# VH-VL binders against q9h9l3: the designs that were tried, part 25

Target 1, 176 residues: q9h9l3
Amino acid sequence: PRKMVAIDCEMVGTGPKGHVSSLARCSIVNYNGDVLYDEYILPPCHIVDYRTRWSGIRKQHMVNATPFKIARGQILKILTGKIVVGHAIHNDFKALQYFHPKSLTRDTSHIPPLNRKADCPENATMSLKHLTKKLLNRDIQVGKSGHSSVEDAQATMELYKLVEVEWEEHLARNPP

## First folded at step 17 (VH-VL)

Design xc43
Fold by OpenDDE, last read:
Structure xc43 (fold): chain C 176 residues (1-176), chain A 122 residues (1-122), chain B 107 residues (1-107)
Amino acid sequence: as target 1 above (176 residues)
Amino acid sequence: QVQLVESGGGVVQPGRSLRLDCKASGFTFSTYGMHWVRQAPGKGLEWVAVIRYDGRYTYYADSVKGRFTISRDNSKNTLFLQMNSLRAEDTAVYYCAKGTYRYDYTGYFDYWGQGTLVTVSS
Amino acid sequence: EIVLTQSPATLSLSPGERATLSCRASQSVDSYLAWYQQKPGQAPRLLIYDASERATGIPARFSGSGSGTDFTLTISSLEPEDFAVYYCQQSYNWPYTFGQGTKVEIK
């Protein structure tokens, strides 16, 4: 089996009205939850909205942030050839302007067995915070300081591990 | 309960070096940024340096840049401040302080050690 | 660097009285401002963060307000243990800086 990593990204708002989601932090953890990558990233365009209450990104973080192009290269190098686990991961890939092969992608927001385990509708999109609390009895994204992409990536990996065997078997029978 | 205990302070001559240690307990040390803040006798507080949880990011006050090095050993829950080329104006009580937010090196100082006195005099 | 100026330098009051401390920043720090209390021979203690959020274990008589450049720490009714030096601190940008302090002393 291929190596597995979990990714979580924080985005800020760019563009005329801040509606463009631009990558501002990316965290990648391995199967054991060890941090492989955690960098603040400078978008190529002016930041209009830091979205701090959600992203946890502050202006201060951008002072010596890694330029997007450089960070993207670093991140892609880590992700290449791996099974990538994320929550609502399409947003992360979009922000990265990168698309990982579907066969190597695991989105914990779209895993029916995971929702079932959490006593949620199988076809519903549940938040990472809710699933983490329900299944791991852990509180994440607490307070007003915003999210921690490291913590969120770790939680995402732990959640996936709960259903890994079942889901991998399902995917083997039903390749995307 | 969060506890921070500084050590390594003492009297040293100008130009000499000194290393301060800060032993942390009562929280997941490896997930918080840590700071050094100093206070000259009878004076106010001065931020000295910060180090991110993984040690990858550090920032220093201009007054100590090039002379002081902040580092950490997460396996030992210990924060360090290597002070080189010490000057009389470096005389102060040095506090280690815990950053407020997990996996963030910005913010405030929600817990402080008791401080250790560094006296630089000829 | 961002300079924080506190006023007054000394505030002489009696127990039970209201204390109002000011902190002014040389430039906007948004709401990234904290207040600390320091008693003689002790380390500082965090009172308020994000301008108005009370730290864990801090009595309700302590409150913070303000945004941008002007901030206020209010002690609604001074207790004997509240006589100390108070510092404001900005976390808007590096380097972090403190005000010069306000001493609240017993009248």
Scores: ipSAE 0.928, ipTM 0.959, lowest interface PAE 0.5, mean pLDDT 96
Fold by ESMFold2, last read:
Structure xc43 (fold): chain C 176 residues (1-176), chain A 122 residues (1-122), chain B 107 residues (1-107)
Amino acid sequence: as target 1 above (176 residues)
Amino acid sequence: QVQLVESGGGVVQPGRSLRLDCKASGFTFSTYGMHWVRQAPGKGLEWVAVIRYDGRYTYYADSVKGRFTISRDNSKNTLFLQMNSLRAEDTAVYYCAKGTYRYDYTGYFDYWGQGTLVTVSS
Amino acid sequence: EIVLTQSPATLSLSPGERATLSCRASQSVDSYLAWYQQKPGQAPRLLIYDASERATGIPARFSGSGSGTDFTLTISSLEPEDFAVYYCQQSYNWPYTFGQGTKVEIK
């Protein structure tokens, strides 16, 4: 019986024309939604586009941000050996330059029973905002100030809990 | 329903120390950034410092860096300002202010206390 | 640091008149600008944030506009309770700064 955490990340644009997504904030919550980790992260490359409308990241956040290498080490220590829940979690792992075992990964954007509960097509990729409103009657990502990775990670964990028993049994019978 | 109540102000001599407290109620204190803002008598407003909801990030105005320390105790819904090496120019009403956004420490100040007066004079 | 300069220093008007208050920044603050009202002996009250968004409970007669370096607070029809000092504040970058204030007083 492994411990479970939820993760959400915010990315900024680096590289040519700001098209590369680089990690600028990471939030990790436990099963009960308590914050285990929440740091602003300084990418190793120059930030071209803060993407603030979505990321919520401004220059101010970077002043005392943790360098990427250090933050990555801290984050990986928390994730190692745990079931990690996220929404479109491949993007979070890509930004972390990290592989997490598929058997320990739960992606709320790819859980057919969760879509079914929301009265959505089972194989559709639904936004976190939509699923949270439909299934939890909560609004996240409101306003123009960008997303909160803490709120998003908390919502992701609550969504997973709605299907946790069914989905864990499914994965036990159908190992990835 | 949001309430912020400052305390600890008074008259002190230059070079001495003073601690201000701000007791919060009517909102989830542990999810918001908190600020100190001061106003010298008859003057305008000056931002002093900020602390993030969990205490991990702080920032200070240049006029107070190295002398003032902002801190918080979320179990007691209390914000603190430790003021060391006080100077005459620190004389002001000190306001405790709530940040506007959950889980952020940037932004604006949507609720304020009534302030506590600090007078630094010889 | 970013200096905010408010004009006029004092605005003398009668109830029912339109008040127009200006705030100019020494560099662009995008739309990261707020307006506060302060009455004698009271703490400031947030009116407008993000240049144009009205804070909770603020009457519709208060509106904000502008971006970059030039910002305006407009009170469309002054009420007796609106005679106060008004401050702008930027949150674009550290340290946060306020303008020096505009006093709106009864003519």
Scores: ipSAE 0.837, ipTM 0.922, lowest interface PAE 0.8, mean pLDDT 94
Fold by ESMFold2, fold request of step 23:
Structure xc43 (fold): chain C 176 residues (1-176), chain A 122 residues (1-122), chain B 107 residues (1-107)
Amino acid sequence: as target 1 above (176 residues)
Amino acid sequence: QVQLVESGGGVVQPGRSLRLDCKASGFTFSTYGMHWVRQAPGKGLEWVAVIRYDGRYTYYADSVKGRFTISRDNSKNTLFLQMNSLRAEDTAVYYCAKGTYRYDYTGYFDYWGQGTLVTVSS
Amino acid sequence: EIVLTQSPATLSLSPGERATLSCRASQSVDSYLAWYQQKPGQAPRLLIYDASERATGIPARFSGSGSGTDFTLTISSLEPEDFAVYYCQQSYNWPYTFGQGTKVEIK
């Protein structure tokens, strides 16, 4: 059967005024939440704003970080042929400069049954932090040191499991 | 309760090697970065090295780079410091220290062991 | 390498008095500064991190302030157990460094 992984990325600001979002960390976990990949990634352009309050990325992390082109190749090799779960996953794919087949993509920010379980409007885009607290009774993204992409990927996989049977059957009946 | 217990200290001649162990309990060892910090007798604190929760990233103080190797075995909740080519100036109490943040290796040291003394002398 | 200079070297005070300890960095460390307490024969203990946040279990009489290059640890009313050596430590950049310490002793 087709393997499933969850991904989460952290981005820093590059370009003028730090407006461009560039990949600086990527974490990939398997179905059981075991870490398959967790690397700091050096953008090809100068980092203007580490965005540490949210990204958790500091200049110390960049010292031995993997250059973007190399990291991208490693990440895409892991993702190829797999069902990839993420939250607002279009942002992760944009940072990777990559598009995964829609039939193999699961976005926890866009699953109506998941929102319904959280007593949220089915068409609302809910934050990962909110869904995780509501449905898993866990706190993520706590404190001033920014997000952990490992914790976020793990939470994303656990959220998907709550609706996996229903949503996989829905997609089988309604192929994207 | 978080507990860190260092072992492996002793008296050793210059140029020799020694391995320190730090056994951890009371927290999920495999999700935190770990550090070694040393203190020469009667002197201040000197940071030595760090290792990330999974062992993938390390960093060393210049004074030990190339001679010391930090490592960990998460299945045994144990941190290691392999010290090669020891010098008299490596004489210190060596502390094992837990990093403050999960899935990171930057930051501060919220729990410390009681230390193990390494004496390098002829 | 970022040098942290603590002052004074020794602070002689009586219980109940206010202690003010200074740490100055050779360059900005933003707010990436911690304070530790060390008693004779013991390991250091984290008091303050991120310049002003108290670590778990640290009494409210300990407070930290400052950013950039100038930082202060304040003990509002000294208790007998507070007589120790205090170190500041920066985590702004590799390598991490400590100040040389301030000894707080009973008058």
Scores: ipSAE 0.830, ipTM 0.920, lowest interface PAE 0.8, mean pLDDT 94
Fold by OpenDDE, fold request of step 20:
Structure xc43 (fold): chain C 176 residues (1-176), chain A 122 residues (1-122), chain B 107 residues (1-107)
Amino acid sequence: as target 1 above (176 residues)
Amino acid sequence: QVQLVESGGGVVQPGRSLRLDCKASGFTFSTYGMHWVRQAPGKGLEWVAVIRYDGRYTYYADSVKGRFTISRDNSKNTLFLQMNSLRAEDTAVYYCAKGTYRYDYTGYFDYWGQGTLVTVSS
Amino acid sequence: EIVLTQSPATLSLSPGERATLSCRASQSVDSYLAWYQQKPGQAPRLLIYDASERATGIPARFSGSGSGTDFTLTISSLEPEDFAVYYCQQSYNWPYTFGQGTKVEIK
């Protein structure tokens, strides 16, 4: 359990038209939901779209934000050697310009037993919000203020814990 | 119900120090940013400082920067304002205010304490 | 800093009348604008946030509108308990700032 962490990242739009998703916040929690890392991150390129409604990121957050290169180093140090749990985690890793070993990655958006438990199609991609409501009876990502990567990471970890035993056994028999 | 109770106000001479406390209850204190806002007698509201839920981010009004320090003890659900080098113009009712959004330090003040009066006088 | 200017300074009205309060920002604050009510001897109370969102427990007679630099708080029909000082506040950038306030008093 102590070797497992959950991660959630918020991204903003950079590039000429804001189509590049750049890391702007990263939150990492341990198995118990304790925050290990939570920083606002300054992208190397000019932010064109804060995507605040979704990301929760505002221009105000970038005033003392941690430069991307520094933040990336800090985050990678935390993730190295850990089982990393996330929801649609490929987006987070892409934003981090980092790829965690598949054998040490857990994506709650691709865990059939989790979907089954939520009475969803096993091969469907369900939102974190939906799974959290269905299985944890908790509302996340409420309102117009945007997401909280801390809450999302915590929810992700709790969801995974519901199927941890079954899924770990499955992975042991069927290594990725 | 959300409750914020300020304490520590009083009369002090210029140049002296004073620490204000704000005891929070009725919500998960450790997950919200907290603010201090002050109001001079018969005057308007002035934002003083903010601290993020984990204390890692702080910001101050220019009028108090370098003299005031905002801090918190989440284990005690308490917000602090250390006020040094007090000036007459610091005389005000000081309000503890809860930030609106969880795990954020921006936004608004959805709950306020009743305030504590600080009087700086020679 | 962003300066918020409220007008009028004082608004004298009777119960049942419509109150319109203005808040102008020295630069755009998008929709990051809130309104507070303060009664004598009491702490401020949040009325409106994000320019037009009514806070929990706030009566429907209170409404906010505007974006950018010009904002309005409207009280459709004044109740006796609505006579107070009203402040606008921007959360667009540090430092956070308040308007100087509008006093709504009974005529």
Scores: ipSAE 0.929, ipTM 0.959, lowest interface PAE 0.5, mean pLDDT 96

Design xc43
Fold by ESMFold2, fold request of step 23:
Structure xc43 (fold): chain C 176 residues (1-176), chain A 122 residues (1-122), chain B 107 residues (1-107)
Amino acid sequence: as target 1 above (176 residues)
Amino acid sequence: QVQLVESGGGVVQPGRSLRLDCKASGFTFSTYGMHWVRQAPGKGLEWVAVIRYDGRYTYYADSVKGRFTISRDNSKNTLFLQMNSLRAEDTAVYYCAKGTYRYDYTGYFDYWGQGTLVTVSS
Amino acid sequence: EIVLTQSPATLSLSPGERATLSCRASQSVDSYLAWYQQKPGQAPRLLIYDASERATGIPARFSGSGSGTDFTLTISSLEPEDFAVYYCQQSYNWPYTFGQGTKVEIK
C-alpha cells in the first residue's frame, strides 16, 4: 500500500503591505504521527509581517532557516509518490509553489463523512481546531504563541484516520 | 512531576574542558526545547544556550559561542553542555531549564533543575 | 542585546504590604517578558510569562502588567515566603537576557 503523510505549513506576510503569504515553516508527519520533517524556511522575499499570533513565527526562527528553494526540494522529495493529507491543503501547496497529484491528495476540510461524524453540515468548511476538539477531544492552536505546524499535522492525520477506509473506497470508485 | 537533575560540575583549571549532563523525567522530553542558564556566585542569571526538541536548531550567548556545545539524546532523556576552553568568568551554578512550548525553542523556562556548580580557577 | 534594568535594587517591606517591582527594556520586547522568583540556595521559579499570565500553581497575589519597554510585577499582599530575589527575562530576541534582580526583604 501507498505510504501516507500529513503536512502543515505556517506562512508569513511578504510583498506589498505583507499581503502575500510565504512559507516560513513546514512540518510533515508519518501515519503514526512521528515527525519526518520540521524546518523553518526563509522566504525569498523580505518578511513584512511575521503574523506571529497565528503563524507562531518570530524573527528568532529565521536566524538559521533553510532558504525556500532548498527547503522546497527537500519537502517535495518527501511528498513524491505519497498520499498527502492536509487541512485546506491548497494553501500549503500554494505556499510551496507545487501541485501534488489530485488522486494522491486528501483534504480534511473537504471530506463530507468527516463533517457528518462531527455533526456538522456535510458541505461546510470546518476549521481544524473545531474538528479536532469535536472528534478527538483535544485542544490545538491554544494561547498566544500561535499555531504549531507539528501539532496541526498530527491532528490532521488522526482526523483522516477516522474516515480513511470509507473515503479511500469512495475515491477508488470515483476517481478524480 | 517534572524533574531535571544536573550533574558533572566541579573544580577545573582555566583552558580545560568539562561536560554537564541533565537527566529529565515527568514530561515528554523529546517535544520540548531545552536551555542552559547560569548564575555566578552572588550574581544574577545569564542565559547560555538553547536546543530545539529534535536537536536541529541551537543558539548560544555571545559569551560562550565557539567554546560551548549544547546537545541532547532523546532516547536517554538527557541534555548535555560540553564546555571547552573554560575561563574564570565561566564559574557559575549551571541550571538545566525546560522550555515552555511544545515543538518550539523560543519562550520561557517553566521548570529548572537544582543546578551544578562549575568553578574555574588556577 | 536587549538590556533589562530592574528597580529598585532592594525593596524593604513588611508582611501584608504591596510590593511593586519594575523592569525596563532597552528596546521594545512587545509582551515577551517573564518574571522569576529565586530564594537562597534554590533554582528560580517561573511566576509570570507573556507579561501578565500566571504560571501553573502561582498564587493570585502575583500579577504582571506592561508591554513594550515598561513592565511591573505586583505582589498585592506580601507573605513571609515572598521575601526573595525577583528577575525579569525577555524572550523577544536572541540572546535571551535577564534583569539584574530586585531583592524583596523584610523591614
Scores: ipSAE 0.838, ipTM 0.921, lowest interface PAE 0.8, mean pLDDT 93
Fold by ESMFold2, last read:
Structure xc43 (fold): chain C 176 residues (1-176), chain A 122 residues (1-122), chain B 107 residues (1-107)
Amino acid sequence: as target 1 above (176 residues)
Amino acid sequence: QVQLVESGGGVVQPGRSLRLDCKASGFTFSTYGMHWVRQAPGKGLEWVAVIRYDGRYTYYADSVKGRFTISRDNSKNTLFLQMNSLRAEDTAVYYCAKGTYRYDYTGYFDYWGQGTLVTVSS
Amino acid sequence: EIVLTQSPATLSLSPGERATLSCRASQSVDSYLAWYQQKPGQAPRLLIYDASERATGIPARFSGSGSGTDFTLTISSLEPEDFAVYYCQQSYNWPYTFGQGTKVEIK
């Protein structure tokens, strides 16, 4: 069976007025939640807004960060051929400048059975924080220091496990 | 109950080396950044070095850069400080300190050990 | 590196009095400022982080305020156990630095 990983990224603001979201941290965990990859990434463009309240990224993190091109190569090698789980995962792929096959992509923000378990509207896009609180009874993204991409990736994997059998069966019958 | 126990201090001559250990318990050691902070007798606190939860990222105070190496063994819940080319001004109580945030190495020091004394004297 | 200057060097007060301790940074540290208490022969204890947040188990009589370059630790009514040395510490940038300390002693 295919190996499954979960990914989460943190972005900083680059470009005019810091409006472009650029990759500054990427964390990848395996099915058991063990960390396979967790690097700070230096965007190729100047950082104008660290967005620290959400990203958790500060200039100290960038001192020894891996250049984007190198980090991207490392990350894509890990993702190739695997089922990749994420939350609103297309934003992560956009920051990576990468398209993963839809048949191998799982997005916990768009799984109706998961929303149903959380007593949420099935077709609504629910936040990772909300689903994690409802279904795992855990608080993530707490406080003012920003998100942890490791914790978020781990939570995303645990959420997917709650619906994995049902959703994998659904996708087998309804190939994207 | 978070516990940090430093060991390996002692009296050494200038130019010699010494390794400090810090044994951790009562928390998931492998998810927190760890620091060394020192205090010369009768003096204030000086931050020495940090290592990220997984050992991948480190940083050093200028006063020790190139001479000291921070490392960790998560399988043994142990933090290390290798101190080479010791000088008289390295004389201090060395504290092991736990970082405040999971999966990071920036921030503050929410738990401290009781320290181990290193004396560098001719 | 960022220099933290604490004042006064010594604060002589009686139990029940209000203590006000100052920490001034040589450049803005935003709110990345902590306060620690250290009693003789003991390791420091974290009191306040992020300028104003009390650490777990710290009594409400301790409060922190300020941002940028000027920070204050206030102990609203001194208890006998509060007579100690207090240090501020910035985590804004490498290397992390401490102030030189303020000794709060019984008058």
Scores: ipSAE 0.825, ipTM 0.920, lowest interface PAE 0.8, mean pLDDT 94
Fold by OpenDDE, fold request of step 20:
Structure xc43 (fold): chain C 176 residues (1-176), chain A 122 residues (1-122), chain B 107 residues (1-107)
Amino acid sequence: as target 1 above (176 residues)
Amino acid sequence: QVQLVESGGGVVQPGRSLRLDCKASGFTFSTYGMHWVRQAPGKGLEWVAVIRYDGRYTYYADSVKGRFTISRDNSKNTLFLQMNSLRAEDTAVYYCAKGTYRYDYTGYFDYWGQGTLVTVSS
Amino acid sequence: EIVLTQSPATLSLSPGERATLSCRASQSVDSYLAWYQQKPGQAPRLLIYDASERATGIPARFSGSGSGTDFTLTISSLEPEDFAVYYCQQSYNWPYTFGQGTKVEIK
């Protein structure tokens, strides 16, 4: 019902020492948490570090993974014109090599009312895991299997919903 | 809590088709990858196929590629295995197995059904 | 495909004894290895995953170790209910494969 989506991406390491973060999975959910997009993505360069413990990406995921350029096109079609919610979302956009309008971007890692609700300093950068535990009483990113971008996107959307009204009003008064 | 119940096994002639069903309960079926694993009588375990939670990714063992199709109906919490062009060597107990990780189709099999026997013979 | 070779084929032991089962991979599977227990007429049960992590509800007497190509399942002190067939399985790459199994039988 709302033109709002949440996004979470997983990145792997490419480049000579694996320090380049390349998109390897992208998940997009709608306002209700329904998955709109969830694909494993093949980077254009050889993967040096799958970062599996964090990313959840494994070598076998790259079998029949969607090439980056194709995936990027698919993702951008979904994001265009939407309010995009994410956590530390600048990393996702960087990996996508895409710039979403600031006025249509919501970063749950930089929403003071959300931190306040979680009894955290308003100007601190809290992890998605921490906020999700505090405010939703849910554990995400558990174990050694790595993150689930679907779960993370869903959690991000749910967190934003907690402060949506207040934050949207704030943004209306103080447009970025 | 987790329960997987296979059905559809039986005796069939070579070249025939058979569909196996696996009814899942006790977990959010629509968020897990599901597998089929089979075991010939008196033999070891053989992985057959996997399907991701949304059905968009499937992989098969070479021994069944082109003949078997794994599918699912999340609204019914049911996993399927359509077996065509059955061969004698397909004779086995077929197990439905739950993938270990949510929203991932890789890993291991943390829960298994009781299995259903498929016998292919003339 | 990655071939997993288990040894020994049969292990005859008495209750209370230590059981050591081996699984060797034809190529590195990192730590993407699991162990399953199967009793006659029953479905397999997950014991160990990621080479050394015990599955939920698995007794502490079961432990897994190893990485790369060589893995070990250890049962510190065999209980009567532990006599079964044990399989290793790799999840490193498609297709997933199992070892041929080790039968732990009562001496």
Scores: ipSAE 0.930, ipTM 0.959, lowest interface PAE 0.5, mean pLDDT 96
Fold by OpenDDE, look of step 19:
Structure xc43 (fold): chain C 176 residues (1-176), chain A 122 residues (1-122), chain B 107 residues (1-107)
Amino acid sequence: as target 1 above (176 residues)
Amino acid sequence: QVQLVESGGGVVQPGRSLRLDCKASGFTFSTYGMHWVRQAPGKGLEWVAVIRYDGRYTYYADSVKGRFTISRDNSKNTLFLQMNSLRAEDTAVYYCAKGTYRYDYTGYFDYWGQGTLVTVSS
Amino acid sequence: EIVLTQSPATLSLSPGERATLSCRASQSVDSYLAWYQQKPGQAPRLLIYDASERATGIPARFSGSGSGTDFTLTISSLEPEDFAVYYCQQSYNWPYTFGQGTKVEIK
């Protein structure tokens, strides 16, 4: 079987009025939750809004942050050939300006069996925070300090593991 | 309960080196940033250095930059401060302090060790 | 670096009185300001973080307020154990810095 990793990215606001979401942190964990990658990333454009309440990114994180182009190369090297698990992962890929093959992508925000297990509507988009609390009895994204992409990636992987067998069978029968 | 225990302090002559250790327990050491903060006798607090949970990021106060090195061994739950080219003005109680946020080396210091005294004198 | 200036240098009060301590930053630190208590021969203890959040185990009589450049630590009613030195600290940018401290002593 292919190796599996989970990814979570934090974005800050750049461009006019900070409406452009730019990658500012990326965390990647393996199947066991071990951190494979965790870097703060410097966007190519001036940061207008750190979005700290949600992103957890602060100005001081950017002092030695890895330039986006360099970080992107490092991240893509890790992701290539792997099954990539994420939550609402299209946002992460968009921020990375990269798209992983659909057949190798697992989005925990769109896995009906996972929602069912959490007593949620199968076709609803549930937050990572909610699913993590419901299914793992763990609190993430607590407080005003913002998100931790490492914790979020770990939670995402653990959630997927709950439905891995069922979902992989489903995908085998119904290739994307 | 969180516990931090510093060791390695003592009396040294100017120009000499000294290494401080900080043994951590009561929390997942490998997931928190750690800091050193010092306090000269009868004076206020001075931040010295920080190291991220995985050792990938470090920052130093200008007063110690190039002379001090912060490091850690997560397998031993131990924080280190290598102090080289010591000066009289480095005389202080050195505290190791735990960062407040998991997987983030920024923020504040929610737990402190008892401190270890470093005296630099000729 | 960001300079934090605390006032007054010394505050002489009696138990039961209200204590008001000030911390002024040379530039805005948003809400990234903490307060610490230090008693003689002891390590500092975190009281308040993010300007107004009480740390775990800290009594309700301690409160923090302010944003930007002006911050206040308030002890609503001083207890005997509250006589100590108090430091403010900013985590807005490197290097982290402390105020010079305010000594709260018994009158």
Scores: ipSAE 0.915, ipTM 0.954, lowest interface PAE 0.5, mean pLDDT 96

